VH-VL binders against q58102. Designs and how they scored, part 26

Target 1, 198 residues: q58102
Amino acid sequence: LMDVHVLFSGGKDSSLSAVILKKLGYNPHLITINFGVIPSYKLAEETAKILGFKHKVITLDRKIVEKAADMIIEHKYPGPAIQYVHKTVLEILADEYSILADGTRRDDRVPKLSYSEIQSLEMRKNIQYITPLMGFGYKTLRHLASEFFILEEIKSGTKLSSDYEAEIRHILKERGESPEKYFPEHKQTRVVGLKKEI
Short names: E, the ipSAE of ESMFold2; O, the ipSAE of OpenDDE; V2, 0.75 times the mean of E and O plus 0.25 times the DockQ between their complexes.

## First folded at step 12 (VH-VL; framework fv_concizumab)

Design V1 (at its last look DockQ between E and O 0.70; V2 from the best seeds 0.00; counts 0 for: pae O 6.0 > 2)
Fold by OpenDDE, look of step 12:
Structure V1 (fold): chain C 198 residues (1-198), chain A 120 residues (1-120), chain B 112 residues (1-112)
Amino acid sequence: as target 1 above (198 residues)
Amino acid sequence: EVQLVESGGGLVKPGGSLRLSCAASGFTFSDYYMSWVRQTPEKRLEWVAYISSSGSTIYFPDSVQGRFTISRDNAKNSLYLQMNSLRAEDTAVYYCAREPWYDDEYFDYWGQGTTVTVSS
Amino acid sequence: DIVMTQTPLSLSVTPGQPASISCKSSQSLLHYEGKTYLNWYLQKPGQSPQLLIYEVSNRFSGVPDRFSGSGSGTDFTLKISRVEAEDVGVYYCMQSIQLPYTFGGGTKVEIK
């Protein structure tokens, strides 16, 4: 099987991406990024265990999320900052891994690389970037997720997720900012079990 | 047809306890998140409790945190709200409400409600 | 907590005429992913609340097309193009972007 390194947050989308890749004949390696701010990777680690995939945490430079926090404070909107972090992470990982994947959905707005950005990344770094969920509509993804996973709802303000937002929130607090101004406590979905074998 | 039927309401003194039940039918209960929402005598709506499909995730507002507990029995298609240390301000009609996981259709179906009156 | 403010408190409308209800939030209901978490409910006399609109402008199943929702950020509007007798009740907006979920105070719609 060909190894694919999947950016993994423990959410249903990245989980579904990993499952799809497995079924396509790849060997998924789940990667959760940590920036050394807080150990926010634990939720993803648990989800990886549930899925039965290899998982590792890669620690990157705190300066990346520090800059993200700066961007958020400046723009008063987290979208560009999240985009920046994701793109930066992909650039870094592309130096080490030949095939990268993530849980970007067709209907996602952020983070999401444009077609031209994807082409640029693949050409510059000589990698394959796979986004398995880009071919599926929201209804289809709902169906697929419900077929494969036992899902639970969590709130971003009550439990630390294993996404970029968790550590950015912490940095903002360290700076005397109120993360709630930029990151509302919204609904999130996590995988807590499997309904069938992968 | 989706149906939610609340029960267990009544008159209770301050400091007392009451347990509400919600019987669900017409859908796969275990696939949905559930909430309790109450309506005060002044007709104000207040979210009271949330519970995930499996019951592993629970949330409360500060107003009832530590006093109320929410639980569910998926085998019985039932939702419960245990209310302890009741206060006058807890007087309301209590609704159970369904919450889909896949869409942001919050509280897409409501029960008819059960009345809780806290009075000395 | 996010404060939801509805105006007017009450509205009397002649059948067949349009109605408009405003809902304002104390902070933006727009998530950075692009979704806006504003919902509308109708409580008819003697009934429980029922979902009308979710995510600002999406009609719930079975909701007539004379109902429409619009707005962005902190300002939202529910419109009824032609009010019918069955539309009588109290309308509530609700934000679901942040816990705790919070509702507006309600707008009572009556027929003249």
Scores: ipSAE 0.021, ipTM 0.606, lowest interface PAE 6.0, mean pLDDT 91
Fold by ESMFold2, look of step 12:
Parts: sequence; structure tokens; C-alpha cells
Structure V1 (fold): chain C 198 residues (1-198), chain A 120 residues (1-120), chain B 112 residues (1-112)
Amino acid sequence: as target 1 above (198 residues)
Amino acid sequence: EVQLVESGGGLVKPGGSLRLSCAASGFTFSDYYMSWVRQTPEKRLEWVAYISSSGSTIYFPDSVQGRFTISRDNAKNSLYLQMNSLRAEDTAVYYCAREPWYDDEYFDYWGQGTTVTVSS
Amino acid sequence: DIVMTQTPLSLSVTPGQPASISCKSSQSLLHYEGKTYLNWYLQKPGQSPQLLIYEVSNRFSGVPDRFSGSGSGTDFTLKISRVEAEDVGVYYCMQSIQLPYTFGGGTKVEIK
């Protein structure tokens, strides 16, 4: 069976992507990215155990999220910065792994690679990039997630969150900025249990 | 059909306590986040408590923080609001409200409300 | 806290005429993932609030086509293309982008 490395936050979308890939006959390996700013990977480690998938944390250069913070301060909107971080992470992982996946949804705006960006990544790095959720609309994703997962919410930017936002918020605070000016104090989810065998 | 029925309202003196209940039916209660929302005599709507589907995550606004406690019993399809150290400004109709769990952050169903009056 | 401001406070409408309600937020309700967290509720006389429109423009189940929502960022509008007697009540907008969730002050719609 083919190994696939799945960018993993412990949230519903990356978890569902891993489940779908498992059902398709792949062997998922979950990867959580950390930038050495805060230990934000704890949620993902816990969820990976619940799902029963191999998991590792890869620490990348803190300067990636420092540049993201620069972009947010300059543009007063976090979308492009989140997109930059995600693209950069994929570029780096593509040097090491030949099949990559993530939880990108059809109806999201960011983080999401365009068709041409996917083709460029795949051709330049000689890899496959799989976005299992792209074929499903919001209603279908809700249905599938409800079949598999027990979800809980966490507040955005807490150290229990394993997304890019938590570490970027920390850097903004170090720089004397108020992260809430750029990131709403929005709820996020984590997978805390299974309703159904994978 | 989704139903939410509040109970436990009444007249209480300032400094008193009251426990509200919300009985849920017609849906899988444990799949939903729940809130308490109150409507003041001036008809303003104020969110006052939030609890996640498992009960592990709880939020309050500053106005009630430390005075109110929210809990749920998923086996009994019930939501509770314990209100302590009540003040005149807590006088309101209290609604329980259901929030879908997946990317949906709005109250899709509300109960009929129960009236709390705090007066000396 | 995000302040939600509704205008007008009250609206008296001849049956069959259109109505328009404005809601403005003190901060953008657009999350960078692409969703805008603005919702509309109607409280009919003697009833509890009921969901009308979610996420700016999506009609909740059973809501007539004469209701439509629009807007972006901080400025939102609810329109009723032809007001009917059953549309009487108080309309509230609500933001759910962050806690605490906050509501507008309400717009009372009456037939006259």
C-alpha cells in the first residue's frame, strides 16, 4: 500500500482526510508542523492516538512564521500570510515525501493551492499532492464528519491548537501587537473521539 | 421536530440563586453545542453562556462570569444554568438555544423561554 | 466586544411593499478562511426568536424567498421584497465570528 503524509492539525478536516485516504487503501502518516515558538502540537498528538495513525512533529524555521507576522502587520489581514505559510510548508515537505495530503476543502478560500500551483508543486518536486475533501461540498463534509468523529471546540490561538495561527499570534504579541486585531477570537474544533471504526 | 423547553424561572431577591433547566427532544442532543441567551425587559438579546457538546468547553461573558454555571446531562437530554448572586440587571426571559456543531455558528432553534425576575 | 448597530429602530410598512434593514458591525465579520459570520433572527409577537438567515445570505429551512440577506465586511442588509402580515415582529442581527456573541438592538417591523 502507498504511504501518504498528511498535514495534520487534529481538527475535523485533516482527520477526515486521513480517514478517507485510509479507506482508499493508503497508509497515512500524520505530520504536524511546529515552528519552535510554542509547543502547539499537543492536540494533534492526542488526536493521532485516537485515530490510530502514525504521527510526528516536524520543526521548521521560526522565520517562516516571523515573515507571516510581517505580512499581517503590513496588510492588516491574515489570509495571505496563512496561505504563504501553508505553501512554504508544502514546498519543504515535498523535498522529503513523494505523496502529500492535507485537509483543504472545496469551499475554503485559504489555505488552498490553485490548480496551477498544484501542477507546479507536483512537477517541480516530482510528487503527488492529494486533497481528499475537494470532491465534497459542505453538507457532505458535515455528514461524513458526524459519522466518524466526536468533536470539541477550543478557542483560536490557544496552545491546545495545532494550527499555524497559534504561533503567529504569539509572534505578534512579542512584537507588541494585539493578535485580536488581526485574528478573531474564534472557536476551532478538535477530534476527541471516534463514533465509528476506521 | 426539534423542541427546547425551559423551566425553573421565577421571582428572586437580589443576591439569590436560581437554577434553570432546558429539556431537549427531536434531535441527537449530544451532537450540538448549547447556549443560554436572555432577553431583557427592553427587548435586548444578550448571550450569557455556552457549553460544548461534551460539556468540556464553557464560556461566559464578563457580565455573568463567576456567578453563573452551565452544565449538561447528555443522557437526559438536558441543559442547565445555575445563576448565583443575582442582580436586578439579570431580570430577563432566558432561552436555551441550539448551535450546530460543524462550521455553523448560529442559533438554529430556540426554546420558549422562562422568565427570571430579580426584584426586592 | 463587537458592537452591532441596526437601523432603523422601527419600520412601518404598507402590505406588499418592500422593507430593508441595515446592520453594521464594529469589526469585520469575515474570517480569513472565507466565511462571514452574520445571522438574522425574527421574533414574531408573543414568540421566541427564530433563525431567518445564516451566514449573510442563506435562508434557513422554511423561510420564504421574499427574504434575502446581503453585505460584506461590516455592512449588512436584510430585505423583504413584499412584506406580509406574518412578517411583523422584531428583527435582530447577530455576529458569531467571536465570543461573546453579540446582537443588534433590533428593528421592529409593523404593518400599517
Scores: ipSAE 0.375, ipTM 0.796, lowest interface PAE 3.5, mean pLDDT 90
ESMFold2 (binder alone), look of step 12: mean pLDDT 93; pTM 0.950

Design V2 (at its last look DockQ between E and O 0.73; V2 from the best seeds 0.00; counts 0 for: pae O 4.8 > 2)
Fold by OpenDDE, look of step 12:
Structure V2 (fold): chain C 198 residues (1-198), chain A 120 residues (1-120), chain B 112 residues (1-112)
Amino acid sequence: as target 1 above (198 residues)
Amino acid sequence: EVQLVESGGGLVKPGGSLRLSCAASGFTFSEYYMSWVRQTPEKRLEWVAYITSSGSTIYFPDSVQGRFTISRDNAKNSLYLQMNSLRAEDTAVYYCAREPWYDDEYFDYWGQGTTVTVSS
Amino acid sequence: DIVMTQTPLSLSVTPGQPASISCKSSQSLLHYEGKTYLNWYLQKPGQSPQLLIYEVSNRFSGVPDRFSGSGSGTDFTLKISRVEAEDVGVYYCMQSIQWPYTFGGGTKVEIK
């Protein structure tokens, strides 16, 4: 089996990505990024256990999410900041791992690398970047997720998620900002179990 | 056909308690989130409670937090709303509403509602 | 809480004529991932509310083509191209981007 390192947030998308890769004959290694702000990796760790995949937390420089917070305050929009963090993370991981994957969906706006950006990354770093969900529409992914996983919803503003937003929110609060101005509290889907064996 | 039937409404004094029920049929109840939504006499709609499929996650607005409890019995295809410490402002028609797992089609089906009147 | 404001409060329309209802939110309903969480409901006389439109412009199953939703950010519109007698009722917008979910005050549509 060929190892693939999957950026993992514990959400349904990254979970489904890992499952698809497993079914394709890869050996998924789930990676959750932490920037040393808060232990936001806990949810991902739990989900990884549910899925039965290896999981590792990688700590990166806090400056990355600090800059993201600066961007959000400046632009009053989190999209570019999230994009920046994701791209930066991929660049860093590409120095250590040869095959990277994430849960980017076809219909996602951010974070999402363009075709040109993907080509550039793969060429510059000599890696393979795999986005298993790019071939699926929203409805299809909904169906697939429901087939494989027992799903629940969490409130993004109150539950500790293992995405980039969690630590960025904390930084904003430390700075006396209101994260709610930039990150509305919305429902997020969580994997809480398996409906069938992977 | 998707059906939601509320029951348990009635007249109650301030400070009293009431338990509402919602019987679901025509779909796999355990695969849907459920909410209670009420409509005031002034015809204003207010979200009241939310519960996930397994019941592991529950949300309330501040207006009913600490007073209301939402629960479900998937084996019985039933949703419940326990209302304690009722107030006059809780007077409304209470609807149970179905909510799919994903971010679209919120409250795609509603019951016919049950009336709760809180009056001294 | 997000405040939803509908206008007009009431609308009387001649059958076959178009109708337009406005819904404004106190803050943007656009999530950074690109989804906009604005829904429309119709409550016909003596009935419970029913879903018409979800995510600004998507018609729910069974909803006629004469209904359309549009808008972005904080400004949204529900349009009925040709009002029919069966369209009489109160229309509500709702935001679902943030807890608690909140509804507009409603727009009553009547036939002249």
Scores: ipSAE 0.022, ipTM 0.618, lowest interface PAE 4.8, mean pLDDT 91
Fold by ESMFold2, look of step 12:
Structure V2 (fold): chain C 198 residues (1-198), chain A 120 residues (1-120), chain B 112 residues (1-112)
Amino acid sequence: as target 1 above (198 residues)
Amino acid sequence: EVQLVESGGGLVKPGGSLRLSCAASGFTFSEYYMSWVRQTPEKRLEWVAYITSSGSTIYFPDSVQGRFTISRDNAKNSLYLQMNSLRAEDTAVYYCAREPWYDDEYFDYWGQGTTVTVSS
Amino acid sequence: DIVMTQTPLSLSVTPGQPASISCKSSQSLLHYEGKTYLNWYLQKPGQSPQLLIYEVSNRFSGVPDRFSGSGSGTDFTLKISRVEAEDVGVYYCMQSIQWPYTFGGGTKVEIK
């Protein structure tokens, strides 16, 4: 039974990835990244309990998201910064874990490793990187999420949100910036219950 | 198939209150996010309220914040807008509108509208 | 709030001729995950608004292929390749990238 470490936000995509891997015979371990800026991991902890998977929070150097904030201020667009954070997180986790997964979807642009970047990560670190949702289009993912989960909307960038955006928004505020100039106030979802056994 | 029917509009004086209702049919109401959108006499469209499928999260623009409340009764397939401290600028046709899925942020079906007139 | 500016305010079109409507936003409607949150609605005379196009260029179910949407960033266009009598009404663009959702001022299309 092979352990897989799943980057986990408590949202529908990372949750569905964990469910798929469990159904395929893996033993999923959920990982939420925090950078020590705010305790943004709390909702992910709650969702992990609902799903019944082991969960841990890994605290990484705040400098990673401080650099992301610098990039956003300089480039006036968050995409490259979010990509930088995600790649950095994967590089760090690849030193510790041999099978990594996340909730990256086929139609996502950022964060998302290209095929060549995936091959490079796997070869350099001697790991497997699994993106279980890449084979499914939006309609299929919507159907599957609706079959398994009860979902609730949260506002992006709230202190209780477990994505990278929440801590980056907080740093921007500390610097006197208006995070809404770079990160639209956009809704996000989280899993708050189950409709089916996993 | 999908139907949304508003009611409760009327003539009201400034400072008054009015409660709008939207009856939904032809879909599983409890699985959809809902909004109220109004159309002014100048034909401008303004979003005025939003509620998630469970009712756990609501939003309002600043123009109506603190004066309007939104609620839903999923057992009755009904959406409500309570409008208090009404002002002349609240005069509009009020529509209930459905988002097709919680990830999709557009209104795929609109009701017929109910008219609210705020006048001395 | 994101300001949505439509031009022209109105246009009169000979049936069978093309029409083009512009919508400009005060800031980009592209989310960094890759979606662009611009939608188009038509309100026919005496009717409620109805969805025509979502996410820039996707026609809603039942919308004729003579309607097409295009654009990116802050500049968007709705085109009608051959205007028909049933296309008369007011066209609105809407952004949904952030709260509050906002609409353009409308473009009235009429037959001449």
Scores: ipSAE 0.207, ipTM 0.743, lowest interface PAE 4.8, mean pLDDT 89
ESMFold2 (binder alone), look of step 12: mean pLDDT 93; pTM 0.952

Design V3 (at its last look DockQ between E and O 0.76; V2 from the best seeds 0.00; counts 0 for: pae E 4.1 > 2)
Fold by OpenDDE, look of step 12:
Structure V3 (fold): chain C 198 residues (1-198), chain A 120 residues (1-120), chain B 112 residues (1-112)
Amino acid sequence: as target 1 above (198 residues)
Amino acid sequence: EVQLVESGGGLVKPGGSLRLSCAASGFTFSDYYMSWVRQTPEKRLEWVAYISSSGSTIYFPDSVQGRFTISRDNAKNSLYLQMNSLRAEDTAVYYCAREPWYDDEYFDYWGQGTTVTVSS
Amino acid sequence: DIVMTQTPLSLSVTPGQPASISCKSSQSLLHYEGKTYLNWYLQKPGQSPQLLIYEVSNRFSGVPDRFSGSGSGTDFTLKISRVEAEDVGVYYCMQSIQFPYTFGGGTKVEIK
């Protein structure tokens, strides 16, 4: 099987991405990024175990999320900052791995690379970038997730989140900022079990 | 047809306790998140409790935190709200409401409600 | 907590005429992923609340097309193009961007 390294947050989207890739004949390696701010990768680890996939935590430079925090303070909006982090992570990983994937959905706005950005990344780094969920609508994804996973909801901003937001929130707090000003506490979905074998 | 039927409401004195039940039918209960929402005599709607599909995740507003507990029995298609240390301001019609998952952030079905009156 | 403010408190409308209800939130209901978490409910007399609109402008199943939702950020509007007798009740907006979920105070719609 061909190895694919999947950016993994432990959420339903990255989980479904990994499952789809497995079914397509790939060997998913789940990667959770940590920037050395807080150990926010625990949820992802647990989810990876549930899914039965290999999981690895990669620590990247704290400066990346520090800059993200700067961007958020400047723009008063987290979208560009999240986009920046994701793109930067992909650029870094592209030097180590030949096939990268993530849980970007068709209807997502951020983070999401444009076609031109994807083309540029693939050409410059000589990699394959796969976004399995881009071909599915919201209803379809809901159906698929419900068939494979037992799902739970958690509040965003909790220590349980294994996305970029968790460490950015912490940095903002360290700077005397109110993370809630930029990141409202909304519901996030995670995988807590399997309904069937993958 | 999706149905939610609340029960257990009644008259109780301040400091008393009451347990509400919600019987669900017409859908796979275990696939949905559930909430309790109450409507005050002044007709204000207030979210009261949230519980995930498996019951592992629970949320309350500050107004009822520490006094109310929410639980579910998926085998019985039932949702519960245990209300302790009741106060006059807890007087309301209590609704159970279904909450879809996967970025659906709304209550798509409500029960008919059960009335809770807290009075000395 | 996010405060939801509805206006007007009550509205009396002649059948066939349009109606408009405003809902304002104390902070933006737009998530950085692009979704706006504003819902509308109708409670008809003697009934439980029922979902009308979700995510600002999406009609729930079975909701007539005379109902429409619009808005962005902190300002939202529910419109009824031609009010019918069956539309009588109290309309509520609700935010679901964060816990605790909070509702507007309601707008009572009556027929003249």
Scores: ipSAE 0.028, ipTM 0.646, lowest interface PAE 3.8, mean pLDDT 91
Fold by ESMFold2, look of step 12:
Structure V3 (fold): chain C 198 residues (1-198), chain A 120 residues (1-120), chain B 112 residues (1-112)
Amino acid sequence: as target 1 above (198 residues)
Amino acid sequence: EVQLVESGGGLVKPGGSLRLSCAASGFTFSDYYMSWVRQTPEKRLEWVAYISSSGSTIYFPDSVQGRFTISRDNAKNSLYLQMNSLRAEDTAVYYCAREPWYDDEYFDYWGQGTTVTVSS
Amino acid sequence: DIVMTQTPLSLSVTPGQPASISCKSSQSLLHYEGKTYLNWYLQKPGQSPQLLIYEVSNRFSGVPDRFSGSGSGTDFTLKISRVEAEDVGVYYCMQSIQFPYTFGGGTKVEIK
């Protein structure tokens, strides 16, 4: 079985990616990134236990998300900052792990590496980068997630989540900004249970 | 196939209370998030309450916050709206509405509505 | 709150002719992950609202292909390529990018 390290938020997409990789014969190891700003990883830890996969939290330099906050203030839009954090995380993890995966979807705009960015990462770091959800449309992904998971929705601005947004919002508040100016008050999901065996 | 049937509307004086019910059938109710949406006499649509599939997450707009309570009983396939301290501006047809699933953030099925009239 | 503004307020259409309804939002409905959360509903006379178009341009099941949605950012359009008698009613746009969900004021479509 080949080990794969999966960027994991505890949401439906990263959870489904791990399930698909397991079904394909990989041995998934879940990784949640934290930047030391707030303990945003706790919900992801809970979901990893529910799924039954090995999980670890990797703490990276807070300066990464401080720069992301600078980018948001400068550009007045969070997309470039989220992309920067994602690419930086992948670059760092690629020094340690030879097979990386995440929950990037076909229809996502950000975070998502382009084809040339994927080739560059794989060639420069001598790794494999797997995006299991890229071959599936939205309807298929929704059906698959519904077959495996019990989901709850949370509002992005009112509860901690294990994606990059939670810690960036916190830094924006520390700087006297209103995070709602840059991030819509949007629903997010988390996996809170299983409907069937993985 | 999918059906949502509201009940419990009526005439009430300002400051009064009503409890609305929505009976669901033709789908697995416990998998869906639900909302109440009202239509004023001027035909404006206003979202007034939201509840997650488990009932653990609830939202209201400021206009009804603290006066309305939403709940569900998944074993009975039923959604409820408790309306307290009613005002004339709450006069409307009240619909229960279903979000089709998860990050599909639109109302795909609506009930027939139940009329609430708040008048002295 | 996001304000949704529809124009025109009413529209009289000769059967078989096209119709166009505008919806403008007070802020962008584009989420940075790439989805745009603008939906259209039709309320036929004596009926409850029904979903017509979701996420700008996707027709709901059973909606005829004479209905199409377009737009981006803050400016959106619903088009009916050939209006039929069954298309009479009030059309509403709705944003769902954030709470509170908000609706446009409606556009009444009538046959001449």
Scores: ipSAE 0.308, ipTM 0.768, lowest interface PAE 4.1, mean pLDDT 90
ESMFold2 (binder alone), look of step 12: mean pLDDT 93; pTM 0.955

Design V4 (at its last look DockQ between E and O 0.68; V2 from the best seeds 0.00; counts 0 for: pae O 4.2 > 2)
Fold by OpenDDE, look of step 12:
Structure V4 (fold): chain C 198 residues (1-198), chain A 120 residues (1-120), chain B 112 residues (1-112)
Amino acid sequence: as target 1 above (198 residues)
Amino acid sequence: EVQLVESGGGLVKPGGSLRLSCAASGFTFSDYYMSWVRQTPEKRLEWVAYISSSGSTIYFPDSVQGRFTISRDNAKNSLYLQMNSLRAEDTAVYYCAREPWYDDEYFDYWGQGTTVTVSS
Amino acid sequence: DIVMTQTPLSLSVTPGQPASISCKSSQSLLHYEGYTYLNWYLQKPGQSPQLLIYEVSNRFSGVPDRFSGSGSGTDFTLKISRVEAEDVGVYYCMQSIQLPYTFGGGTKVEIK
């Protein structure tokens, strides 16, 4: 089986991405990025265990999320900052791994690489970038997730998530900023169990 | 047909306690998140409590935090709201409302409500 | 908390005529992922609230096409193209982008 390294947050989307890749004949290696700000990878680690996939935490330079925080303060909107972090992470990982994947959905706006950006990344780094969920609408993904996973909701800001937002929030707080000003407390879905074997 | 039926409402004195129940039918109860929403005599709607499918995640507004508890029994298709230290401002019609996990942030079905009156 | 403000408080409409209700939020309801968390509910006389519109413009199942939602950021509108007798009730907007969820004060729609 070909190894695929999946950016993993422990959420339903990255989980479903990993499952799809497994079913397609890949060997998923789940990767959670940490920037050394807070141990925000715990949720993802737990989810990885539930899914039965290998999981690794990769620590990257906190300057990346520091810059993201700067961007958020400047733009008063987190979208560009999240995009920046994701692109930067992919760029870095592309030097180590030949096949990368994530949970980007068809209907997502951020983070999401454009076709040209994907083409550029793949060509420059000589990698394969796979986004399994880009072919599915929101309703379809809901259905698929419900068939495979036992799902629970968490609220951003109330429970530590394993996405980029968690550490960015912390940095903003350290700077005397109110994360809630930029990141509303939004419901997120996580996988807490399996309904069927993968 | 999706049905939600609240019960347990009544008259209670300030500082008293009351337990509300919501009986669900017509759908797989354990697959849905549930909330309590109340409507004041002035007809204002207020979110009161949230509980995830398994009950592992619970949220309250500041107005009821520490006084109310929410629970569910999936085997009985039932949702509960334990209300302690009741205040006059808790007087309202209390609705149980269903929340699909797959659609972002709305109550797609409501019960008929049960009336809670807190008065000395 | 996000404050939701509806206008008008009440509206009397001749059957067959259009109606428009405004809902304004104290802060943007747009999530950075691109979703806007604004819902509309109708409470008919003697009934419980029922979902009409979710995420600004999506009609809930069974909702007639004479109902439409629009808006962005902090300004939203519910429109009824041709008001019918069955549309009488109180309309509420609700934000769900952050806790606590908050509702507008309601708009009462009556028939002349």
Scores: ipSAE 0.021, ipTM 0.660, lowest interface PAE 4.2, mean pLDDT 91
Fold by ESMFold2, look of step 12:
Structure V4 (fold): chain C 198 residues (1-198), chain A 120 residues (1-120), chain B 112 residues (1-112)
Amino acid sequence: as target 1 above (198 residues)
Amino acid sequence: EVQLVESGGGLVKPGGSLRLSCAASGFTFSDYYMSWVRQTPEKRLEWVAYISSSGSTIYFPDSVQGRFTISRDNAKNSLYLQMNSLRAEDTAVYYCAREPWYDDEYFDYWGQGTTVTVSS
Amino acid sequence: DIVMTQTPLSLSVTPGQPASISCKSSQSLLHYEGYTYLNWYLQKPGQSPQLLIYEVSNRFSGVPDRFSGSGSGTDFTLKISRVEAEDVGVYYCMQSIQLPYTFGGGTKVEIK
């Protein structure tokens, strides 16, 4: 089986990516990134156990999300900062792992590598970067997620989440900023159970 | 077919209490988030509460926080809204509404509504 | 709270003619992931609201293709290419980018 390392938040998209890769004959290993700011990875650890995939937490330099917070304060919009973090994470992981994947959706804008950025990453690092959800529209993704998962919703900023936003919000608070100024109080999902064998 | 049927509306005095029920059928109720949405006499729509599929996550707007309680009984396919300390501004038609909780945030099916009137 | 403003408040349309309804939000409805959280509902006379369009431009199941949504940021439009008698009622836009969810004030569509 070909090992694939999947960036994993515990949400439906990264979970569905892992399921698709498993069904295609890969052996998924889930990776949750932490920057040492807060223990935002705990919900993702629980979801990985529920799904039955191998999982690890990799702690990267806090300076990455400190720079992201600088970018948000300067530009008054989180998109470029989230994109910067995601690209930086992929560059670092590409030094260690030859097949990387994430939960990027076809209709996402951020975080998302362009076609040329994907080609550059793959050529420079001699890796494969796989985005399993790119071939599906939102209706299909809804159907597949509902077929496999029991989902629970959380509001951003009311509970810890394993995405990049949680630690960036914390740094903004440390700097005397109100994170809600830049991040809407929006609903997020997490996978809390399985309906179907993987 | 998806069906949502509200009941329990009526006339109450200010400061009173009322419990609304919503009976669901035609779908796997335990898979869906549910909301209450009200329509004022001026025909404005106001979101009132939602509850996650398991019942573990609940949200209210400030206007009803601390006065209203939302709950569900997945074994009975039922959603409830307990309204306490009712005020004149709570007068409305109350709908239960189904919302997806993954990629989309909208109310895809609504009940027929039940009328709550708060007057002295 | 995000304020949703609809125009016009009322619209009288000859059957078979197009109709257009505007919805403006006090803040952008674009999430940084690229999704825009603007939905449209129709409440026919004596009925509860029903979903027409979700996420700006996606028609809900069973909604005729004469309904279309467009817009970005803070400015959104619902168009009916050819109004039919069954299209009468009050149209509402709704934002779901942020809690509390908020609705526009409604646009009443009538047939002449």
Scores: ipSAE 0.263, ipTM 0.735, lowest interface PAE 4.2, mean pLDDT 89
ESMFold2 (binder alone), look of step 12: mean pLDDT 92; pTM 0.948

